# VH-VL binders against UPF0178 protein Jann_2168, part 10

Target 1, 156 residues: UPF0178 protein Jann_2168, of Jannaschia sp. (q28qc7)
Amino acid sequence: MTDETRQGRLILIDGDACPVKEEIYTCAYRHKIPVRLVAASYLRHPDHPLITMVMAGDAFDAADDVIAEAAAPGTLVVTGDILLAERCLEAGSVVLNHKGGAYTANSIGAQVATRAIMADIRAGLDGQGIGGQKPFSKADRSAFSNALETALRRLK

## First folded at step 4 (VH-VL)

Design a20 (framework fv_prolgolimab)
Fold by ESMFold2-Fast, scan of step 4:
Structure a20 (fold): chain C 156 residues (1-156), chain A 125 residues (1-125), chain B 106 residues (1-106)
Amino acid sequence: as target 1 above (156 residues)
Amino acid sequence: QVQLVQSGGGLVQPGGSLRLSCAASGFTFSSYAMYWVRQVPGKGLEWVSDISGSGGRTYYADSVKGRFAISRVNAKNTMYLQMNSLRAEDTAVYYCARDKGYSSSRWYGPYFDYWGQGTLVTVSS
Amino acid sequence: QPVLTQPLSVSVALGQTARITCGGNNIGSKSVHWYQQKPGQAPVLVIYYDSDRPSGIPERFSGSNSGNTATLTISRAQAGDEADYYCQVWDSSTYVFGTGTKLTVL
């Protein structure tokens, strides 16, 4: 444990498909909070004392398991995976999605149930599908950065 | 006064080797990631390789992987590019460049704030 | 993999405003940097982080970045602005340069 981690504050990044890694690094530098980047295989990242990489391997849910096992009060998890988010909330973490939306214990169960129902509906439509998602924008990056700043202040 | 001074270019036959050097002054060398960017005469810029401030991490463009090796000696404020198994398509002006990306307090995507003067590498029979 | 597309050439009359575009899918979510290169010389950074200017770069140079297009704007164009201009982004895996634009001041 370094001086930067003795307060128990840590940012955990679900690194596979995270579009906001740069925003997280910038915020972490500002607040002197360590970051643990977790992915199945090596991802390019800054050569900085606050940034560490954990390669979980390609076993089923290995990266998710690394993140969930590290999740605790004082940690902030960034992920788009709602099932991982549920596990991390249960462990006492603050959890943000890539657009800055916060997952909460009160709403996560309903969101999981809705996604399960939607999966069944899509399967029943036999490939018809639902409308496309908007591309990730600079406004989304700004919203994420603002949400991250707010969440980090509340980790204490 | 940041300065990057290059040396080591020249004419070499296909299959030959050359080592380029980039000597830095005017800043704390070990605090900055360093880059090699090349330009075929009359064409655009192409990233070749980069090395972290500590020298612990190196990256290469697919076109040069296995043939080029980037290194640095922080005690000498110098970066190198060892070029082996040279091909005609490696003919280019090679620039060293500095950025603040890896050791910066601001991470929005690294940029090249200072460039060396360039050195011409010609691979011809 | 990602491609940054620039017009091959742009012409501007002395004292008028030149606009050089850099096109890329969702480029507005990335930070765009711009370099000026005169014949026989190394590139010079003229804009970084979409719109910031390095010390020594005149206020005539400005930048913007939104949606699928980033733009370098050079107001009150001078003969000394004739050069090749390159945009550049980091795509989370590598450094990508634009195809380059030759600016001619008439």
Scores: ipSAE 0.006, ipTM 0.543, lowest interface PAE 11.9, mean pLDDT 83

Design a21 (from r03 with heavy chain S54R E101K, light chain S31D; framework fv_prolgolimab)
Fold by ESMFold2-Fast, scan of step 4:
Structure a21 (fold): chain C 156 residues (1-156), chain A 121 residues (1-121), chain B 106 residues (1-106)
Amino acid sequence: as target 1 above (156 residues)
Amino acid sequence: QVQLVQSGGGLVQPGGSLRLSCAASGFTFSDYYMYWVRQVPGKGLEWVSAISSRGSTIYYADSVKGRFAISRVNAKNTMYLQMNSLRAEDTAVYYCARDWKGYDSGAFDIWGQGTLVTVSS
Amino acid sequence: QPVLTQPLSVSVALGQTARITCGGNNIGSKDVHWYQQKPGQAPVLVIYYDSDRPSGIPERFSGSNSGNTATLTISRAQAGDEADYYCQVWDSSTYVFGTGTKLTVL
């Protein structure tokens, strides 16, 4: 009595600066979905059959390239990187940010364009005049968990 | 043996309240999503509510939203459905059920015996 | 909310094959579960995830799901198969049951 019709799902974590790894692990255990944690160097992770660590190294965009290459229909990618999100959406993945917001093909181009403009502004300001990230709250963590649970149930 | 035993049904007047109970045994209750499903006598099945293993995720059918409240006490292996502002159309046999995989697979593998709720003046 | 449409009733002769359909737009992309309910009893899960059987359910029960139609197939029908049958899916934020089919074994 196997659950074969729901097999082939994979969660890819952009591990550098991801604050919701524990939420992802808990959800993955519950759904029996494998997780691939990708980062430039080793990150602490649970010793669990479902969790795989991939060290991509320090080459420019090496971790992003590992994630984008694995992205496909049936994969869910968790990242705060808009450029990586665009690549994964093009590959057919579902993509969530750390607060549970979904990146969509319809809006991603505008977000990339905005990011490029902001990057130019930040370069002109030495990256210091543009404002920081909002603090990551308990409400953000709950919103992420709810969004992840919903996304995984729709992932085929 | 895996079992769900229900109680708390009965006759109530429109606008009244009832609380249904579903007591679990024979499995680790705290690992499972649980559901309430109802059936008007002689009619089909209608999903009512769902609650995650820890109680942090809850869903309601539009027909009961704002009137019914699902809850669970894992230490007592019991799930509840608090029904408020009851209407004649809430008259049904209410079933509790367990998720097959425990993590909201959506398949209801173990069912309680059902509890009749009659809303009549 | 999606609507899952089933025939109101299906008749099958003893020993023959019954087929009960569950219609829904793009239902082939969803996981379909099937329940058997006999009068005065709670439903029993007979097929989950389109085609898998719970332990204790005989091999003559099978399922398929593609396009806009899921099908529950009961081969070598027996008198004890006479019951109401419901398909069911999870969709976005709700659990949708089909309209139900009464199976009569002649």
Scores: ipSAE 0.000, ipTM 0.495, lowest interface PAE 15.2, mean pLDDT 84

Design a22 (framework fv_prolgolimab)
Fold by ESMFold2-Fast, scan of step 4:
Structure a22 (fold): chain C 156 residues (1-156), chain A 123 residues (1-123), chain B 106 residues (1-106)
Amino acid sequence: as target 1 above (156 residues)
Amino acid sequence: QVQLVQSGGGLVQPGGSLRLSCAASGFTFSDYYMYWVRQVPGKGLEWVSAISSSGSTIYYADSVKGRFAISRVNAKNTMYLQMNSLRAEDTAVYYCARDWRGYSWYGDAFDIWGQGTLVTVSS
Amino acid sequence: QPVLTQPLSVSVALGQTARITCGGNNIGSKSVHWYQQKPGQAPVLVIYYDSDRPSGIPERFSGSNSGNTATLTISRAQAGDEADYYCQVWDSSTYVFGTGTKLTVL
């Protein structure tokens, strides 16, 4: 989070629909990587030196802009928003969805073209701690944690 | 068995001080956010204070800010509420409670509650 | 601090469904937890994160939360469900409890 930290050594969370925030915090602590939680308004977060809350305001595009502007090589972004994922990949970020699936430069164009059939944000709302939705399964949480740990190792 | 056992309540005069204790057993105390919640007899629940697992993050209700001090000693599995400058309106049953989530990091719901301790502030 | 408004009392016939509401501005954007309190006892968490049930809480207890209203639903009401019920949210730097609802099982 300092200027001395290599640009892109950050985890950026698209916070308004993320069911796996706790898994991200745990992994970030182990790897000593700063986390920037971005949402339209304040979200509760751990009292930890590595975790920073950024309130982008009441427009959803404002939060996306904050994330995309910070995206850089070595930065990991967690989002279910395919358009945001495309912007972050173009900036050189690693991008994971809520189930641990990686967005890639090879497939993102097709995914953007067919985004109406992608329901990863809807799937994210089934996560633990997301009101009114089915609980995220243990298998889903484990798959995300494994994918995140693999991606974070590469950010060294 | 997970349990919170409270002590330290009693009668105290206005302007006086009292310290409540909450002893935890059956779980890793240092992993949990802990809380104090009070209830005037016959009335509703009112949150009083919260303390993070490490003790580094503390929150107070506006009604007690500056007068009450929450603390914890993880080595003793015990949380405290130091109540100073007590007022008649502080008369209530005080509950300690554990966060439902076993994190060192933040709290949200109260899943395990102590038995409650009556604090009466009157002359 | 914002108050979470609950009806003072709700009555339900034995075996029927009770619904207890918790009103708050944009409460659907928050996670709501529900507590049951019987006379002389400490509260018991019955629903957390809008709709999840702690171990030991029967599936007759369910919850929902959208817009400005969260709801605790108790199906097939039993005499033992008679109690005070409180909703609760985290709001910025505070924990807010609802005004409480006395449930009577007729």
Scores: ipSAE 0.006, ipTM 0.505, lowest interface PAE 12.5, mean pLDDT 82

Design a23 (framework fv_patritumab)
Fold by ESMFold2-Fast, scan of step 4:
Structure a23 (fold): chain C 156 residues (1-156), chain A 124 residues (1-124), chain B 113 residues (1-113)
Amino acid sequence: as target 1 above (156 residues)
Amino acid sequence: QVQLQQWGAGLLKPSETLSLTCAVYGGSFSGYYWSWIRQPPGKGLEWIGEISHSGSTNYNPSLKSRVTISVETSKNQFSLKLSSVTAADTAVYYCARDKGYSSSRWYGPYFDYWGRGTLVTVSS
Amino acid sequence: DIEMTQSPDSLAVSLGERATINCRSSQSVLYSSDNKNYLAWYQQNPGQPPKLLIYWASTRESGVPDRFSGSGSGTDFTLTISSLQAEDVAVYYCQQYYSTPLTFGQGTKVEIK
């Protein structure tokens, strides 16, 4: 007898600058959900049947394209890239940022607009940074793990 | 060897909150998830939930509305609170170590070390 | 949820004889990618917490006597005690760890005939 209730689920990791890979792996092992780590070049990862690495190469948006093309109902995407998040939401994915915040269809347009405005301001400042982000904390890590567990229950 | 010591109130009235604590000695606390499992008298085992050293929790959906598991990492302790108890919550409660809840382990969760158990009686 | 059903509920076996306990899962606990069965067996002696005997359906935990063996795959599993000793009088539980919530069988009580 096969486990029909668990088929078709997948976690996609935007591998570059992801600080919560260990939390994702631990959760995936628990729920027996495959993980696809996507980055431009090789990233060190566990040697485990559930974990696969996809090297997308260095072409413009190649890693983002791999993730967006795989995104579908039944997938969960972890990314800090709001433009990638928008593409994945349009494909029907559940999308989390690194602090456990969920991107939603209702809020994503405003977040994309804010990012575009900030990018224009940065460009107008001759590429200078505007302000730094708060350090990633233990509380952020715990919030991510709890949000990931909750989000996986929404898959399919 | 790893040892789990548990304690807490054993006799409760209906509607009260059950509170139990488990302390870990003789081994690494941070590499594992830690679970609570209960056993009503003469019956089988029911998994309640688990917590990591960092505070990430998973609960059995059947108990999720009443269960809170917390961790005090500085003391290598984790605790169970179960609210609104009834006679159906009468059981021996065990704390246990999850095997396979770390980045270095590929195994699913089974339990290799258990506390001695605490009998909780809810008298009507 | 995966439901675990054991049979029989109780079993009486003479000292030195073979005891066989069965466990059935409501869905397969065999993971095709690693070809492993996510199933464990526990022994609970009177007044004691459960003790891990077997994991991955057939791997004995360190310190467990070789008279204990696990077998089976998919949905049907067996715990065998090849030569029952007095200290083996206990309740035995199977557990799946293929998916959450983690679930146990109802238990099989092994007694001396």
Scores: ipSAE 0.000, ipTM 0.482, lowest interface PAE 15.1, mean pLDDT 82

Design b07 (from i03, 45 letters changed; framework fv_rovalpituzumab)
Fold by ESMFold2-Fast, scan of step 4:
Structure b07 (fold): chain C 156 residues (1-156), chain A 123 residues (1-123), chain B 107 residues (1-107)
Amino acid sequence: as target 1 above (156 residues)
Amino acid sequence: QVQLVQSGAEVKKPGASVKVSCKASGYTFTDYYMNWVRQAPGQGLEWMGWINTDTGEPTYADDFKGRVTMTTDTSTSTAYMELRSLRSDDTAVYYCARDEGYYDSWGDAFDIWGQGTLVTVSS
Amino acid sequence: EIVMTQSPATLSVSPGERATLSCKASQSVSSWVVWYQQKPGQAPRLLIYGASTRATGIPARFSGSGSGTEFTLTISSLQSEDFAVYYCQQYDNYPLTFGQGTKLEIK
């Protein structure tokens, strides 16, 4: 999936459980950047020529595979999945999490290792978090929007 | 017309569970988040959580985690809220309320409300 | 959680007068405040969102203002149908939290 990235910039959304779709659409409209929403099944999205939906199906990692295969220099990927983030960074993409944190090639390996440790601890707590984690807030959305604007201005 | 219609009043014993329904009509169900808010007699409003009607992903207030479950049936445009391990202080009117959750008008303001469902928990 | 405190608990005013209702957040909520009106036996009705934006169909006599921790709902010329309970709500952070309400009653 290089057609659109070869002709210009592209935002790829890991659509399942993404709380910041509205912020991404607003920024994409402002910068005239196409958006590809990827999820296992259909998700509601604006009827707009810049926005396309890709239904990857429910096979193991199908949505992740669609995103990673499209990832390239000039793409921005939004995902909370650190393993997907690592694949996209290797492909040359800029990668943001839902709170506007940027994943980097230098730190991603350590973050993957930390996730594995945290997943093991979480499993011991019947899928619960260790401590009270802050819920996603309007302040988190604002931080994401600011980070997204900054990242998009730096896309080639 | 845009409406949210809830199931009827319930009387339950302590320790029982209740499941309230909220049927949406007059709009695209999956375009809006659905919230659940309760109000004890003569008291103020308390937010219980919301559900993304498109993805089915719920978010619960900490006071209700472990005993509330929110679900949707998109084929019937209906949201459900099940509250377990009922206590006498769960006696309240339970409301579903639509959140303007998408696109240019995104916010946690509740513009359309159900009529409310009175749940009485009595010994 | 963010605590929303409304004052006064009860405000007694006459028809035609201006009413000013206050809402204070325990920490900054930027402009992320909603106001609702509730009449006995009814569901709440959306009045104002984003601290100052009137919802569709809400009369011009209702106005909201404020940012940070201090918010105000003003009704410029009270009508008989305005006597109700008013709630503020923040949506800066989860859980969403409401004030305890201000009852607006006839003097």
Scores: ipSAE 0.000, ipTM 0.489, lowest interface PAE 15.2, mean pLDDT 82

Design b08 (from v07 with heavy chain N52D N54D N57E R101S Y105W; framework fv_rovalpituzumab)
Fold by ESMFold2-Fast, scan of step 4:
Structure b08 (fold): chain C 156 residues (1-156), chain A 124 residues (1-124), chain B 107 residues (1-107)
Amino acid sequence: as target 1 above (156 residues)
Amino acid sequence: QVQLVQSGAEVKKPGASVKVSCKASGYTFTSYGMNWVRQAPGQGLEWMGWIDTDTGEPTYADDFKGRVTMTTDTSTSTAYMELRSLRSDDTAVYYCAREGSGYSWGPKYYFDYWGQGTLVTVSS
Amino acid sequence: EIVMTQSPATLSVSPGERATLSCKASQSVSSNVVWYQQKPGQAPRLLIYGASTRATGIPARFSGSGSGTEFTLTISSLQSEDFAVYYCQQYNNWPYTFGQGTKLEIK
């Protein structure tokens, strides 16, 4: 009888360019965990009681600020933004990237440093990218789904 | 069994408004969202927006914000799309299209059933 | 917004041959791509969703593949009824965007 959605668990999605929204929704339905989709502007989402859309507006880092402010023990954040991941980890959240990699307090400092170096490299190249990333694959989706299930088991 | 039947062709003058209807049958109307897509003669498909048939809340594509209104009448299982301040380049076939699945496993955002289309001609 | 680019604009093939149609996204759309068939004077017909899943009633000669930014629709052993315009669409991000279409015509 107990509604697991009332136990304070929450998934926060950094919605801009998130390729795994459907995987998150499917997992959330199975576990009855509410989802808050956060983006600068409207993103299409399920018409479902567990799914809420939050439009943060187009101010710099507005969506990130909404997510970081909501982050707390019992929340799981999905984001590819390392700086947002750092803020959420400091708030006590579990944080996953889009390929299912978990950010941890122990490793995040090195990842932030690497990002800063890469940002400097990109700036030096005048916005020219270093070789393209591999396409997002079915293996990446499966890895994400497995990591999400594992991460949700750590949540309270 | 699933069927979407749209209202008939319309001829309008520039500056007028047009309201196209889409009557659904063969399924629970409020379980599936309704999308509106248009196609100008000889051109491709352009998504205009969608409406949540359960709540009545619409979401519009940026190019149509301020000129379009989408509504539903749950008692008649009918969706409506009204386009205002018509221009000659609004001449197109307007389609309603149902989203692909119910909501329990997440909507499949593909359009599984389409209305037959309504030709709206805007000319002086 | 995500731009969907289809190629070629027109593909001329003979009945019984294989046709391969390309659809490219300007950024990753995962597997959230749909293919539609449209014949003159008719509404689009759903063929494939989720990049590779055939819709109910669609013949096995239609197959879809791809993920991320590159997608392909393949029609094997072309039948006369298959000559139509084909559109891809992404549903990964709002607004939903369509490719400009590929016209499949008899050579």
Scores: ipSAE 0.000, ipTM 0.472, lowest interface PAE 13.8, mean pLDDT 82

Design b09 (framework fv_ifabotuzumab)
Fold by ESMFold2-Fast, scan of step 4:
Structure b09 (fold): chain C 156 residues (1-156), chain A 124 residues (1-124), chain B 107 residues (1-107)
Amino acid sequence: as target 1 above (156 residues)
Amino acid sequence: QVQLVQSGAEVKKPGASVKVSCKASGYTFTSYAMNWVRQAPGQGLEWMGDINPDSGDTNYDEKFQGRVTMTRDTSISTAYMELSRLRSDDTAVYYCAREGSGYSWGPTYYFDYWGQGTTVTVSS
Amino acid sequence: DIQMTQSPSFLSASVGDRVTITCRASQGISSWLAWYQQKPEKAPKRLIYAASSLQSGVPSRFSGSGSGTEFTLTISSLQPEDFATYYCQQYDSYPYTFGQGTKLEIK
């Protein structure tokens, strides 16, 4: 059947900053969805037909540009870069951060503004976190896996 | 301010056990993992394990598995590291170190605050 | 286990010099690398996390770069207080591992 082949579903990983690559690979195998790992240089990855490595090089925003150019309806992008997330949402992609939070078109502009403000506040606090924030944890990895599973099912 | 204050120096014989404490202040103790790192004289840093002070869950380096036990007491914001069946090559400075905070884009498992260190000497 | 290898193990330099220390991981660790400074008989001090993020309160002459398997710590203009041992540490996966250290000494 050719309709599955024609769907063009793809997971794009912002590889230089992704702590959840193994979770993505496991989920992709289960759903038989191809994965494109994008980074400035080579990153270790499974030797598997579904996993493709794209080395974007060291030019300004080269890796981000590769991801944004490939972003389209039917793609899922995993990134912690909110500016890249905005570009991918505009292209019609589903976008998850590394803790499993979904970026949405309705809130992304406010999140970009908030990030700029929070970066300034964090710098002013001598590297101390904003009060009440918890560290990235094994629970965050589990939350990511659950969110990824949910997002991929919606993609189908 | 964040402070981690460790217990004093210990001298032990081979086969004994040692329990080092790390008292935390200046932050919510249960919100950040506590790590234990050791350093033998003139040598580099070696990670031993961590503990989640909220749940009590621990992760140990395989090298220490079966000899190390990490615990905490939330009522006094204190973490403990006990190492049993001591050998002469366990002679080291033992540090507690808290994981990082304030980085929303990925893991904060780097060590942003360290205790002053506890010297443990294992000698006959 | 991920092996972290620093180069050089020993470095002799003068005040005002630009100094670069390299750290290599035996497998990809994304950007999950921190740099620490340790002075004799003191606990390590955090300098850099996430490969390139400067910890608040650390002088701007310190910078980090790299991703994947190759990382560098740069001190743009060495000061007397910078003579110390420097360690990289990966926090991509358990067990967390450190480089062997780079001792920076006065030339």
Scores: ipSAE 0.000, ipTM 0.493, lowest interface PAE 17.6, mean pLDDT 83

Design b10 (from i03 with heavy chain E100L D104G D108E A109Y I112Y; framework fv_ifabotuzumab)
Fold by ESMFold2-Fast, scan of step 4:
Structure b10 (fold): chain C 156 residues (1-156), chain A 123 residues (1-123), chain B 107 residues (1-107)
Amino acid sequence: as target 1 above (156 residues)
Amino acid sequence: QVQLVQSGAEVKKPGASVKVSCKASGYTFTDYYMNWVRQAPGQGLEWMGDINPNSGDTNYDEKFQGRVTMTRDTSISTAYMELSRLRSDDTAVYYCARDLGYYGSWGEYFDYWGQGTTVTVSS
Amino acid sequence: DIQMTQSPSFLSASVGDRVTITCRASQGISSWLAWYQQKPEKAPKRLIYAASSLQSGVPSRFSGSGSGTEFTLTISSLQPEDFATYYCQQYDSYPLTFGQGTKLEIK
């Protein structure tokens, strides 16, 4: 019964620069949810039937396109890319960033607009940013694991 | 192929610390969790904790919290379990055991155990 | 913590006998239960995982069944090499916990 009731759930990982892959694998195995790791080139991953590696190649946005095309109701996407998040939300996916923050249809438009404004500012400043990202901490990793667990229980 | 080799027997006095090693070979060390389990003479199996060798994250049984420290050295594929403030009732065989560390796995992976390390705590 | 209770704690049986050992969890653990065999002076070996899946290399006379809180390990026709202590273990939640063990002696 358990295997038959868990239809259509899938975790899609934007593998390039994802610091929480191990947390995703651990959670996926507990819930028996398949994982598709997508990146431009090979990434290290467990040799397990639930884990699939997809090498999208180096073409512009090739990995993002693979993820967006697979996105659907019942999928959970992990990405830090706001533009990819917007595409996945439009397809009906649940989308989390690397710190466990959820992207929502209500907030995504504002986030895309902010990114565009910041891109213009960076262009005007010879590509220099305002400040660096704080280092990814154990607290950030724990926050991500808690958010992922919550999101997957609601992913049906 | 896969092998876990533990350090030799130790005799310690109460209040001392012991550090047991577990050297892995025949597989990618960072792909599998390492568990530590002990067994007192004539008693059953007792889970102490595990470590994710890739991240260094640990989970301990509350009974050992504050006395146990699990670490690893990825450069030599070795896991360590250190138990401090030893008491006579810490006398046991200590085992390391590899698993995937992920609950709900399909179980296609063989579970491997070290040979055990006898730790005797006596005055 | 989830408490695992085995029954019986001690069993003696003859070669060829059908042997059953039960394991009860204090809370529902779905199918997240493993069975281990330990021979004197040796490390344990896993026989069964996910309550009913036979570990590679384990003889087919061993089988597991159950879900939720009640689990059974069965040896369909006991052999001399089956003298051992058997342990159940839940891996549904931390901390991982073992049953107290069942010591099987062949008469």
Scores: ipSAE 0.005, ipTM 0.487, lowest interface PAE 12.9, mean pLDDT 82

